VH-VL binders against q9vpl3. Designs and how they scored, part 163

Target 1, 224 residues: q9vpl3
Amino acid sequence: RGKINIQRPKAPHYERARVVAVTQPKYPELPKAKSCFKTRAERTQQQQENPYNEIIAREVRNWLDHSRLVAFFHLSSITADDIFRVRVQLHKQNLHLKSYGSKIIEQAVKNTRYEAIVPLFHSNHCIVFSPDPEKTAALLRIVRRVPQMVLLGGIVEETMLSRNQLVAYAQMPGLHAVQAQLVQTLSQAPGHLIQQLQAHQNSFVQVLDVHAKNQMNEETPKST
Key: E = the ipSAE of ESMFold2; O = the ipSAE of OpenDDE; V2 = 0.75 times the mean of E and O plus 0.25 times the DockQ between their complexes.

## First folded at step 6 (VH-VL)

Design u47 (framework fv_imvotamab_arm2)
Fold by ESMFold2-Fast, scan of step 6:
Structure u47 (fold): chain C 224 residues (1-224), chain A 121 residues (1-121), chain B 112 residues (1-112)
Amino acid sequence: as target 1 above (224 residues)
Amino acid sequence: EVQLVQSGAEVKKPGESLKISCKGSGYSFTSYWIGWVRQMPGKGLEWMGIIDPSDYYTRYSPSFQGQVTISADKSITTAYLQWSSLKASDTAMYYCARQDIYGDSFYFDYWGQGTLVTVSS
Amino acid sequence: DIVMTQTPLSSPVTLGQPASISCRSSQSLEYSDGNTYLSWLQQRPGQPPRLLIYKISNRFSGVPDRFSGSGAGTDFTLKISRVEAEDVGVYYCMQGTHWPYTFGGGTKVEIK
């Protein structure tokens, strides 16, 4: 049987409707607001809090939690027609291009390990989500034709990667790329690299189903 | 191990059609773009155009738009450069080259051996 | 189109002596990602071009360490520290930052 979330491409719509129907966005009561008065600017910002923004922030968190690939881009001036064509090309590869306001992104990643990405979104930006990390290569291939989209970095299998690390991951597609990145960040003695990569691949293969294990055994950094 | 092997030299008359090939081996063909470069006798290099073999998207240099057709067949890992009607001014060495479309790379890393095309009456 | 001006047109050098080739672009070659996509190619007589250096200063695999690249913005240099007989050929700079990609006019390196 498929998973309960088999309609993942429509997940943001259904998840958002569920949150709206069942719960109300709430702010935690501050421990002692009276004894530590907020500045006028801080109070104004807090008073501008919108239930809609919290609902969209929950949608972003849902995409982050359920995507195995997340890529962050700076977006220069681009026509609506051009960005739509890019969005269509990405969608055919199960890559979902989304644009959210900086405040919404900040609310979505607040109190998470990904809070460090907030400065990346202080200018024009967009994010690409995918349940399939093997599509990183296809993603970078498509965006190479779009000079207005500049890769800033991303998250693969819940691991924050810099631009260069994500690019290196794309050069070694499939589960082999995860092992290559781990080995690259960890110092390893010459001559033991292949054995360590094979050991890590075997660990992944042991956890995966028979089909995934079979595919893993055929894939290498040099061939598919 | 990575190789781009081009078709053999051609001798043609003006007005004839021609299709030359560039076969990639030792790598994932659809993961790299293929560009075509012309070198006129005794002159420098000039870009003609590029193709993405994964979806056959092509982009041409303005000087070659409408003059040539670039295509590919990913089932046999081969890219092509084609003329519908050759001119004497098409006499040149033609190279194919692979573009790394990943990483920090907007350059061509491996080159074919070249195909000499001679067009004379 | 970006114009790539290469100097000198020819560089006769004595074996073991250094050679230097300059390349100047009509516009900055810095891409929006902060990288500069300037490459250097070598073409030996009767051979296809061969990549020597990419992104200004990075040697391609198998390229001897006597080859080095430097520069920024619009001004770039290829240096051969000690020219060997096999270094005879024409050298081209190439930009991949702006479409269409363009080459320098070439510099012929030959032995005196």
Scores: ipSAE 0.008, ipTM 0.463, lowest interface PAE 10.3, mean pLDDT 76

Design u48 (framework fv_imvotamab_arm2)
Fold by ESMFold2-Fast, scan of step 6:
Structure u48 (fold): chain C 224 residues (1-224), chain A 121 residues (1-121), chain B 112 residues (1-112)
Amino acid sequence: as target 1 above (224 residues)
Amino acid sequence: EVQLVQSGAEVKKPGESLKISCKGSGYSFTSYWIGWVRQMPGKGLEWMGIIDPSDSYTRYSPSFQGQVTISADKSITTAYLQWSSLKASDTAMYYCARQDYYGDSWYFDYWGQGTLVTVSS
Amino acid sequence: DIVMTQTPLSSPVTLGQPASISCRSSQSLEYSDGNTYLSWLQQRPGQPPRLLIYKISNRFSGVPDRFSGSGAGTDFTLKISRVEAEDVGVYYCMQGTHWPYTFGGGTKVEIK
């Protein structure tokens, strides 16, 4: 496999922290940027034509093509310090945590064998890449310490696997021949696997909704 | 059959170092975590810490952080619990236990027979 | 740390009679995945602990059906329907939901 071009994504909460620090009373006020708003249609059109998106989409394709392990996660709110610590732990195991916008993912996988993953990225998400599929066990160990990251599924040796299939694969670390047989045995049609991954994500959302039900879902008064 | 076999009883003096072992057999050693539990004479159970033998990742209970070292050697399927300097208060039975970390239940299923450590002057 | 409180501290029982042990946690043991990682362990005199029940109510392999677990949230119960001589020992509840893992103080089941 060729060299992987790594582009560091922006960390929005770091930018926000910097803005807060700059706006503290001890610092002089910065001039506000000229307010100029485009219509919704113009903004959408400009996003579609943004050349930066194509550069990042090619980075994503390179990661997909050069990684034998790809894991997809739903990502709940997490602090900059916490995600940085997770990235450091993952990097020590040759696991690379990346976050990309849904449009970029769609652009990257359009007309490829990976196009079926697009529905997984309609909510907040992140992806972990590795050239070493034996690191699946290490990945799951690290992620278990991060409740904000919920495993949805992944790709191992170009085979799409559900969450449960990835967990099964992880239980056989260091046995490469056995792991290869397991991946082959667990292989299923992409449509069916995506359905299982979506169900897992929907179940997680339902669990979160139940905990917030009393505060957010006020019932219509009884008509009797 | 799954089995965890611990090293034999130890009698030590305060200030001495000690390393006790827990050998796993009958299963894939790197697929399960190993935890260490202390039981003082006539008292209940206390978690000390846990290790993933596949990469030697360790996590300690706050009361044991810095007091002991947990390690593992996957080539001989053995986990270790070590003290650099023993105290009389370390006198206890020490158990190792296997955690089904990747299962649906996150439980400790098999336990070693225990290693009695006596620290006296 | 999560505090696990067991009652009673000691339970003398007549052979063939039922025994019940309660366990209360200081915080909910329900994990974000909807599962509750509450286990029950048995320690016979002079022996290591043995897993009886995991995830509130699931019997571990080889555990007799006279043992049953129930509960939710912060309140859990282990029940022995008919105590046998081999059931004498100390029983512990344990939570695996939050680190550090913590045990209840133990309940001694002994024959009258």
Scores: ipSAE 0.000, ipTM 0.444, lowest interface PAE 13.5, mean pLDDT 76

Design u5 (framework fv_anetumab; at its last look DockQ between E and O 0.02; V2 from the best seeds 0.00; counts 0 for: pae E 16.8 > 2, placed apart)
Fold by ESMFold2-Fast, scan of step 6:
Structure u5 (fold): chain C 224 residues (1-224), chain A 120 residues (1-120), chain B 111 residues (1-111)
Amino acid sequence: as target 1 above (224 residues)
Amino acid sequence: QVELVQSGAEVKKPGESLKISCKGSGYSFYDYWIGWVRQAPGKGLEWMGIIDPSDSYTRYSPSFQGQVTISADKSISTAYLQWSSLKASDTAMYYCARQYSSGWLDFDYWGQGTLVTVSS
Amino acid sequence: DIALTQPASVSGSPGQSITISCTGTSSDVGDYNYVSWYQQHPGKAPKLMIYEVSNRPSGVSNRFSGSKSGNTASLTISGLQAEDEADYYCSSYDSSRTPYVFGGGTKLTVL
């Protein structure tokens, strides 16, 4: 049995020591150790998420492989009703508006020549696909009325183009425009048609080449 | 040859209505939007608005919304700028200019201008 | 008033270079590459000289060049000639409430 004397005054240092002891923070060593083993539920969830990502990434790759026109956009805040109307308008022109998560885009373009596009998709984005590159002008006409969609660039006939190059491509006359010009020339000067046909075709090719080269030069960081 | 031809000069009194025109030729009118730009005497250029002739979609500068009406008749390749009631402050040169529908925001060809004078 | 700020006047001597500035905000000049420059001689309609910051239309002298730094676009005219004497206007896309804006204009005098 221990002896006590409850009537004896406690020393000031004793009271102070007791207060300090209870107010000091506790520093137990709790090394952060997490198990590498997962529960059945965690394994099932991880398994389910992997198949989803693979399926959607395959869909993106399929769209990229089968589209001769692909345009990339930054997408600002837009209502579901407004984006639906844009999708309907684009669909009438065989233009297909799609949105995918950035991680899925990374998986789709990994180990392809298009890996460089991945940084474009780290913020809100959407992509327009079409098998018809002649629809580039129709695409740009539609999206200029949608200020929430900002053109970043695209791919036409497997060639990566900047925004300005894609706009320039849209302005280039198609074969039908060349044929219309030749019809006008024929009605005015039929005598030299064969040489005019060859000269006109060569001039058209040269104009496209010069215009494309000028657009590329003007879009370099140094400009000119 | 691409050309935008505007209607002739007009002299009007305050309160009168007016409609001026801008006719495009030498190109596909359907493929270009037509913008209207005002220049008051001795002053700079002011963008008023623009029209897509393919469906008559219009967009106006807030300063001119409700003050003018822009319209187009694609069958005759002509765009119009109209006032229901002119004011003396409407005295200015009015230009039309075309802008390619596929996504550049510059005016590559301009009309010769229509001078509108509204007497005080 | 005007959305884009230009100096009221600039002057230079034949053969020298001058620069005209056009200052806006991030919602027009800063975030977009849709700056255009127009030349207007007295009594004439404006003529497009530069589009999309630095591009020249066919038929425009290579003495005219455009550039942009932050919210300020610049038109530079090298080898200044008497025929360059005119008013110069910048313009840009405006993502705020007006889709297209002009600068106040700059009178170039060739002395």
Scores: ipSAE 0.007, ipTM 0.475, lowest interface PAE 10.4, mean pLDDT 75
Fold by ESMFold2, look of step 6:
Structure u5 (fold): chain C 224 residues (1-224), chain A 120 residues (1-120), chain B 111 residues (1-111)
Amino acid sequence: as target 1 above (224 residues)
Amino acid sequence: QVELVQSGAEVKKPGESLKISCKGSGYSFYDYWIGWVRQAPGKGLEWMGIIDPSDSYTRYSPSFQGQVTISADKSISTAYLQWSSLKASDTAMYYCARQYSSGWLDFDYWGQGTLVTVSS
Amino acid sequence: DIALTQPASVSGSPGQSITISCTGTSSDVGDYNYVSWYQQHPGKAPKLMIYEVSNRPSGVSNRFSGSKSGNTASLTISGLQAEDEADYYCSSYDSSRTPYVFGGGTKLTVL
């Protein structure tokens, strides 16, 4: 694909004519009128310099804002048929495989806690977006069969997770499953209620302890 | 097989200009960033800045902004560090280092260093 | 601004384990997983020992391990050997002001 400057990281610049709020909301926020601090020439030049990148960066921001699960992968050499098959498998689980240049990613995550992800896009890569964080286990199961996709880490509920933290998250029981078990327990004899609540709470605490440990003692994959 | 070879040691006087080089081989030079790191005698490592050789995008540490110029010529796989007017405080070892493409800020290959001595 | 703090020196006997700390802030070590560790012998260029908190590049002994807790990253060297005597530097991405910072360095002495 030759020389494409958009695949290289670029430092943010404070003279942007439009600011897309890249913050911790579930939905994108419209930019406030920042243009009053810039001359007409600066605003025009900035917009002309990056019009295509702005459109694509807005798409990335929209995916980030509406995806409760985001996973980052290094992508080794893979045939067109194999990547298409993987995309279909992921799509069936409401998992959306995308690829963007590093410059676009940098622009999309500017002024957010996610700025650290930009270096992941220096080499061939792909990203998986999903509104369904409960699909993390399905994602990991699918990609374990695809050695060309090397998990680097992810974002769950706007929190950045390492590879190990994401794996630990995938093993946590769903809150819906815990709530269903609680309802079932409350309908049983009182003597069993305390034991089952203690067992569920202990299981939840054990999973949470593994999750907290993995957030502190992470190990990320090396690129291939 | 990846190798970064820097230009030889320099002895200069204050006020003189200097341009030192770092030539990469054994890899696709324009696919990786090159960083420059300074180490004054008996002191620690200081990050000076980085360059993307593909389009000459540069970023400098605030301590070195306006003090040096980082450039590259991708046709000969060479990055440069340049002073217009050296100071005695510029006496140091200068390293170039390649950034590993899958990791931000990982310098996996280093040049041998260029000793710059600035004295009257 | 945003200095990574390392002890000036640490020492240990052969066979012991030692740990070198690297303390930053939430804008670097705390919120990001881009801590690296470099070993530098006298007269030599630095060598990457650990990247992304805990990963070892190929050719680095498994005696070297990395971790972090809160705003502090740690390099642990187990089974200390004479050749481990060197200066050790941590580094990190920094989102607030300077995109890359080194710690002040730690001299490891093997007794």
Scores: ipSAE 0.000, ipTM 0.401, lowest interface PAE 16.8, mean pLDDT 73
Fold by OpenDDE, look of step 6:
Structure u5 (fold): chain C 224 residues (1-224), chain A 120 residues (1-120), chain B 111 residues (1-111)
Amino acid sequence: as target 1 above (224 residues)
Amino acid sequence: QVELVQSGAEVKKPGESLKISCKGSGYSFYDYWIGWVRQAPGKGLEWMGIIDPSDSYTRYSPSFQGQVTISADKSISTAYLQWSSLKASDTAMYYCARQYSSGWLDFDYWGQGTLVTVSS
Amino acid sequence: DIALTQPASVSGSPGQSITISCTGTSSDVGDYNYVSWYQQHPGKAPKLMIYEVSNRPSGVSNRFSGSKSGNTASLTISGLQAEDEADYYCSSYDSSRTPYVFGGGTKLTVL
């Protein structure tokens, strides 16, 4: 009784193969898990003029108006979990990470001083808002650990800054520290001036004393 | 003073829907996240999820993902936890809590809890 | 769901020092300093006692301290008082599963 090779079953006769192929239950392909990442095209099509978009746009404007620090980031292949972690870390520093559609941003900043930011939102992006510009250093520190977040630029104290400028800003001593240093420098300036003025006077007096001594020595008659 | 006040106890039947509330006061509701914690009778604490009221961003525990919905209405400083279809196993005390800003996802202020009883 | 492991119960006499352990894995307690401790009295909401391993929130007694070694975090209560009788829960970040997880809880009895 020949061992039925169960590992390589002989291909059924062509007719049987056809019948089997036709009778195979076509299981509906499980809807391919629509990658949570709606293609840019799908996102753009669904943004119909929804009254809801206006509400969100208003919210964005409100954030922009009340924030002294705004930073724009490109997101590159970041997971939902990674975003959540970063969001929590930022929130601990009173930094608020938000994500909006490009159309919403465009609507929000239309005819405003912020209209120049629209070109930054051509891809997956997020915005970080803060009422405290001193948190710029903290923001950059946190984001440095997240390679998927690429800094594009920002707004600090109503001034648009490039990526490099924002990095430079974060490295500067706080405004108060700089002011304190300035005050200290200014407070020392009068003292230095007085010292310099006195130094010249003292030098002059010394020269006069030397001259007087020399004259006295010339007037002393050689008592033969 | 910071306070979270939750809605009253609920007695429901399996299959019924339920929405319980948590109202914050004494602080800027907009600036703090609200979490929900379940405690079954005689059991430990279970983290369910958290919401940022400012934009309604939510994160769920894997165990509760799809089982409940967390939402918030910032205009009235209220967070919500809702079920579309209750189960007997949903019988528990439910706490809302404010996220502590100095911790990771720790909670510094808690509601008094809402007891939900689901029985046939 | 692999919860943080705590002893079911601990007991001590007034004035004594007791320690409650919370054992996790490298993906939670081991790799992160996000361990917290909560106190819960019967019929009451939990209270945050320690955050990030060893920090005390404002208003929490200095009798409560936290530490971590390896994958085990510890809550120490010095000068045990009757009012300390409660359930204690540790919590942590779990990078492998959930952003936040509680331990099983420990019942502290003051004898």
Scores: ipSAE 0.796, ipTM 0.916, lowest interface PAE 0.8, mean pLDDT 87
ESMFold2 (binder alone), look of step 6: mean pLDDT 89; pTM 0.916

Design u6 (framework fv_anetumab)
Fold by ESMFold2-Fast, scan of step 6:
Structure u6 (fold): chain C 224 residues (1-224), chain A 120 residues (1-120), chain B 111 residues (1-111)
Amino acid sequence: as target 1 above (224 residues)
Amino acid sequence: QVELVQSGAEVKKPGESLKISCKGSGYSFWDYWIGWVRQAPGKGLEWMGIIDPSDSYTRYSPSFQGQVTISADKSISTAYLQWSSLKASDTAMYYCARQYSSGWLDFDYWGQGTLVTVSS
Amino acid sequence: DIALTQPASVSGSPGQSITISCTGTSSDVGDYNYVSWYQQHPGKAPKLMIYEVSNRPSGVSNRFSGSKSGNTASLTISGLQAEDEADYYCSSYDSSRTPYVFGGGTKLTVL
């Protein structure tokens, strides 16, 4: 039976260009750093990289200000095909997966109430945004099948929540007044919440180390 | 009220096929995964596998991969466990149970169980 | 299938406290906080008593508590009552083998 029955169901056949056109808003791609083959013009533009960083930082602030649901994830190595499939599923639920460098995140949240989250983004990360907090259940349903994405916590209705608090919130979809009360009840002080989120991140790093070692032993089983 | 109702007891001969069912009610069926757990007579619980009814995504225990098929029909809120060819060693009580997501690795509601007896 | 290690039986008298252990490895109990405990009375389906190491579902008596130290999780039942007589199973997540593993079960006798 191979691994087909323990993997995601095969998606219906589609043409990639049409799926991309449907599932993502059309923004001009902002200039990004190139590492190896920079032209003279590109090197000159990188010397003025601050204007582009500020434009991207404004985009991040706009997402934070207009999203009633923000979820933070640690992101392990993932193929372009796999992350694309996740983005397509999330987009269908009005959930927007974004990846930004730590420098951009720091610049975006500097002098805002979200500045305290900066330490979460020193390692590889991604963020999911939505204007609809009722989509928290749909978000968790989709990402639970993506082992490379580990939920660290989030912000719902302007309240910072740990992983477990977000999970609890998701179990009460469609009960708006009860959800608002639950969010207030579950909320933690920023310092305490950041410690919780960092503890989950540290636990995940430990889990990944153990898993990687076990996987290497299984992939190359060799008794000494 | 949340309820999982399983099909009735079965008595089969080795080599026969069998499909047992688990019907969920009182909740949104496709928002919860359905797991199958086996209990041989006088023995402990063994996890067999799980299905997400929303898209029929399945995960199996290595011990049961290739031995059984788990499926679901979300239109009638029913999950299934199927054997193409039964063995005497398949004699056991089979439970279905629901799980909200992979982040909540617990089964909060269980079916009453289906006893499967395989003998010549 | 690899199972978690539980004592085959434990016993206690009414009003006493008993503890049931569940020992695994770092890849299941040790590195994860996803230990659950189930109670099963003879001829009946299992019932969830504890999830995520120490949390109680609604309707479960506060006499039941869970904890974890290293690779060993524990279920403690205080103020033991006759109706607590049952089989108890621990369960944990395992990312390297079967995604869900059960312990071998412990028969609790109330004498």
Scores: ipSAE 0.000, ipTM 0.438, lowest interface PAE 14.7, mean pLDDT 75

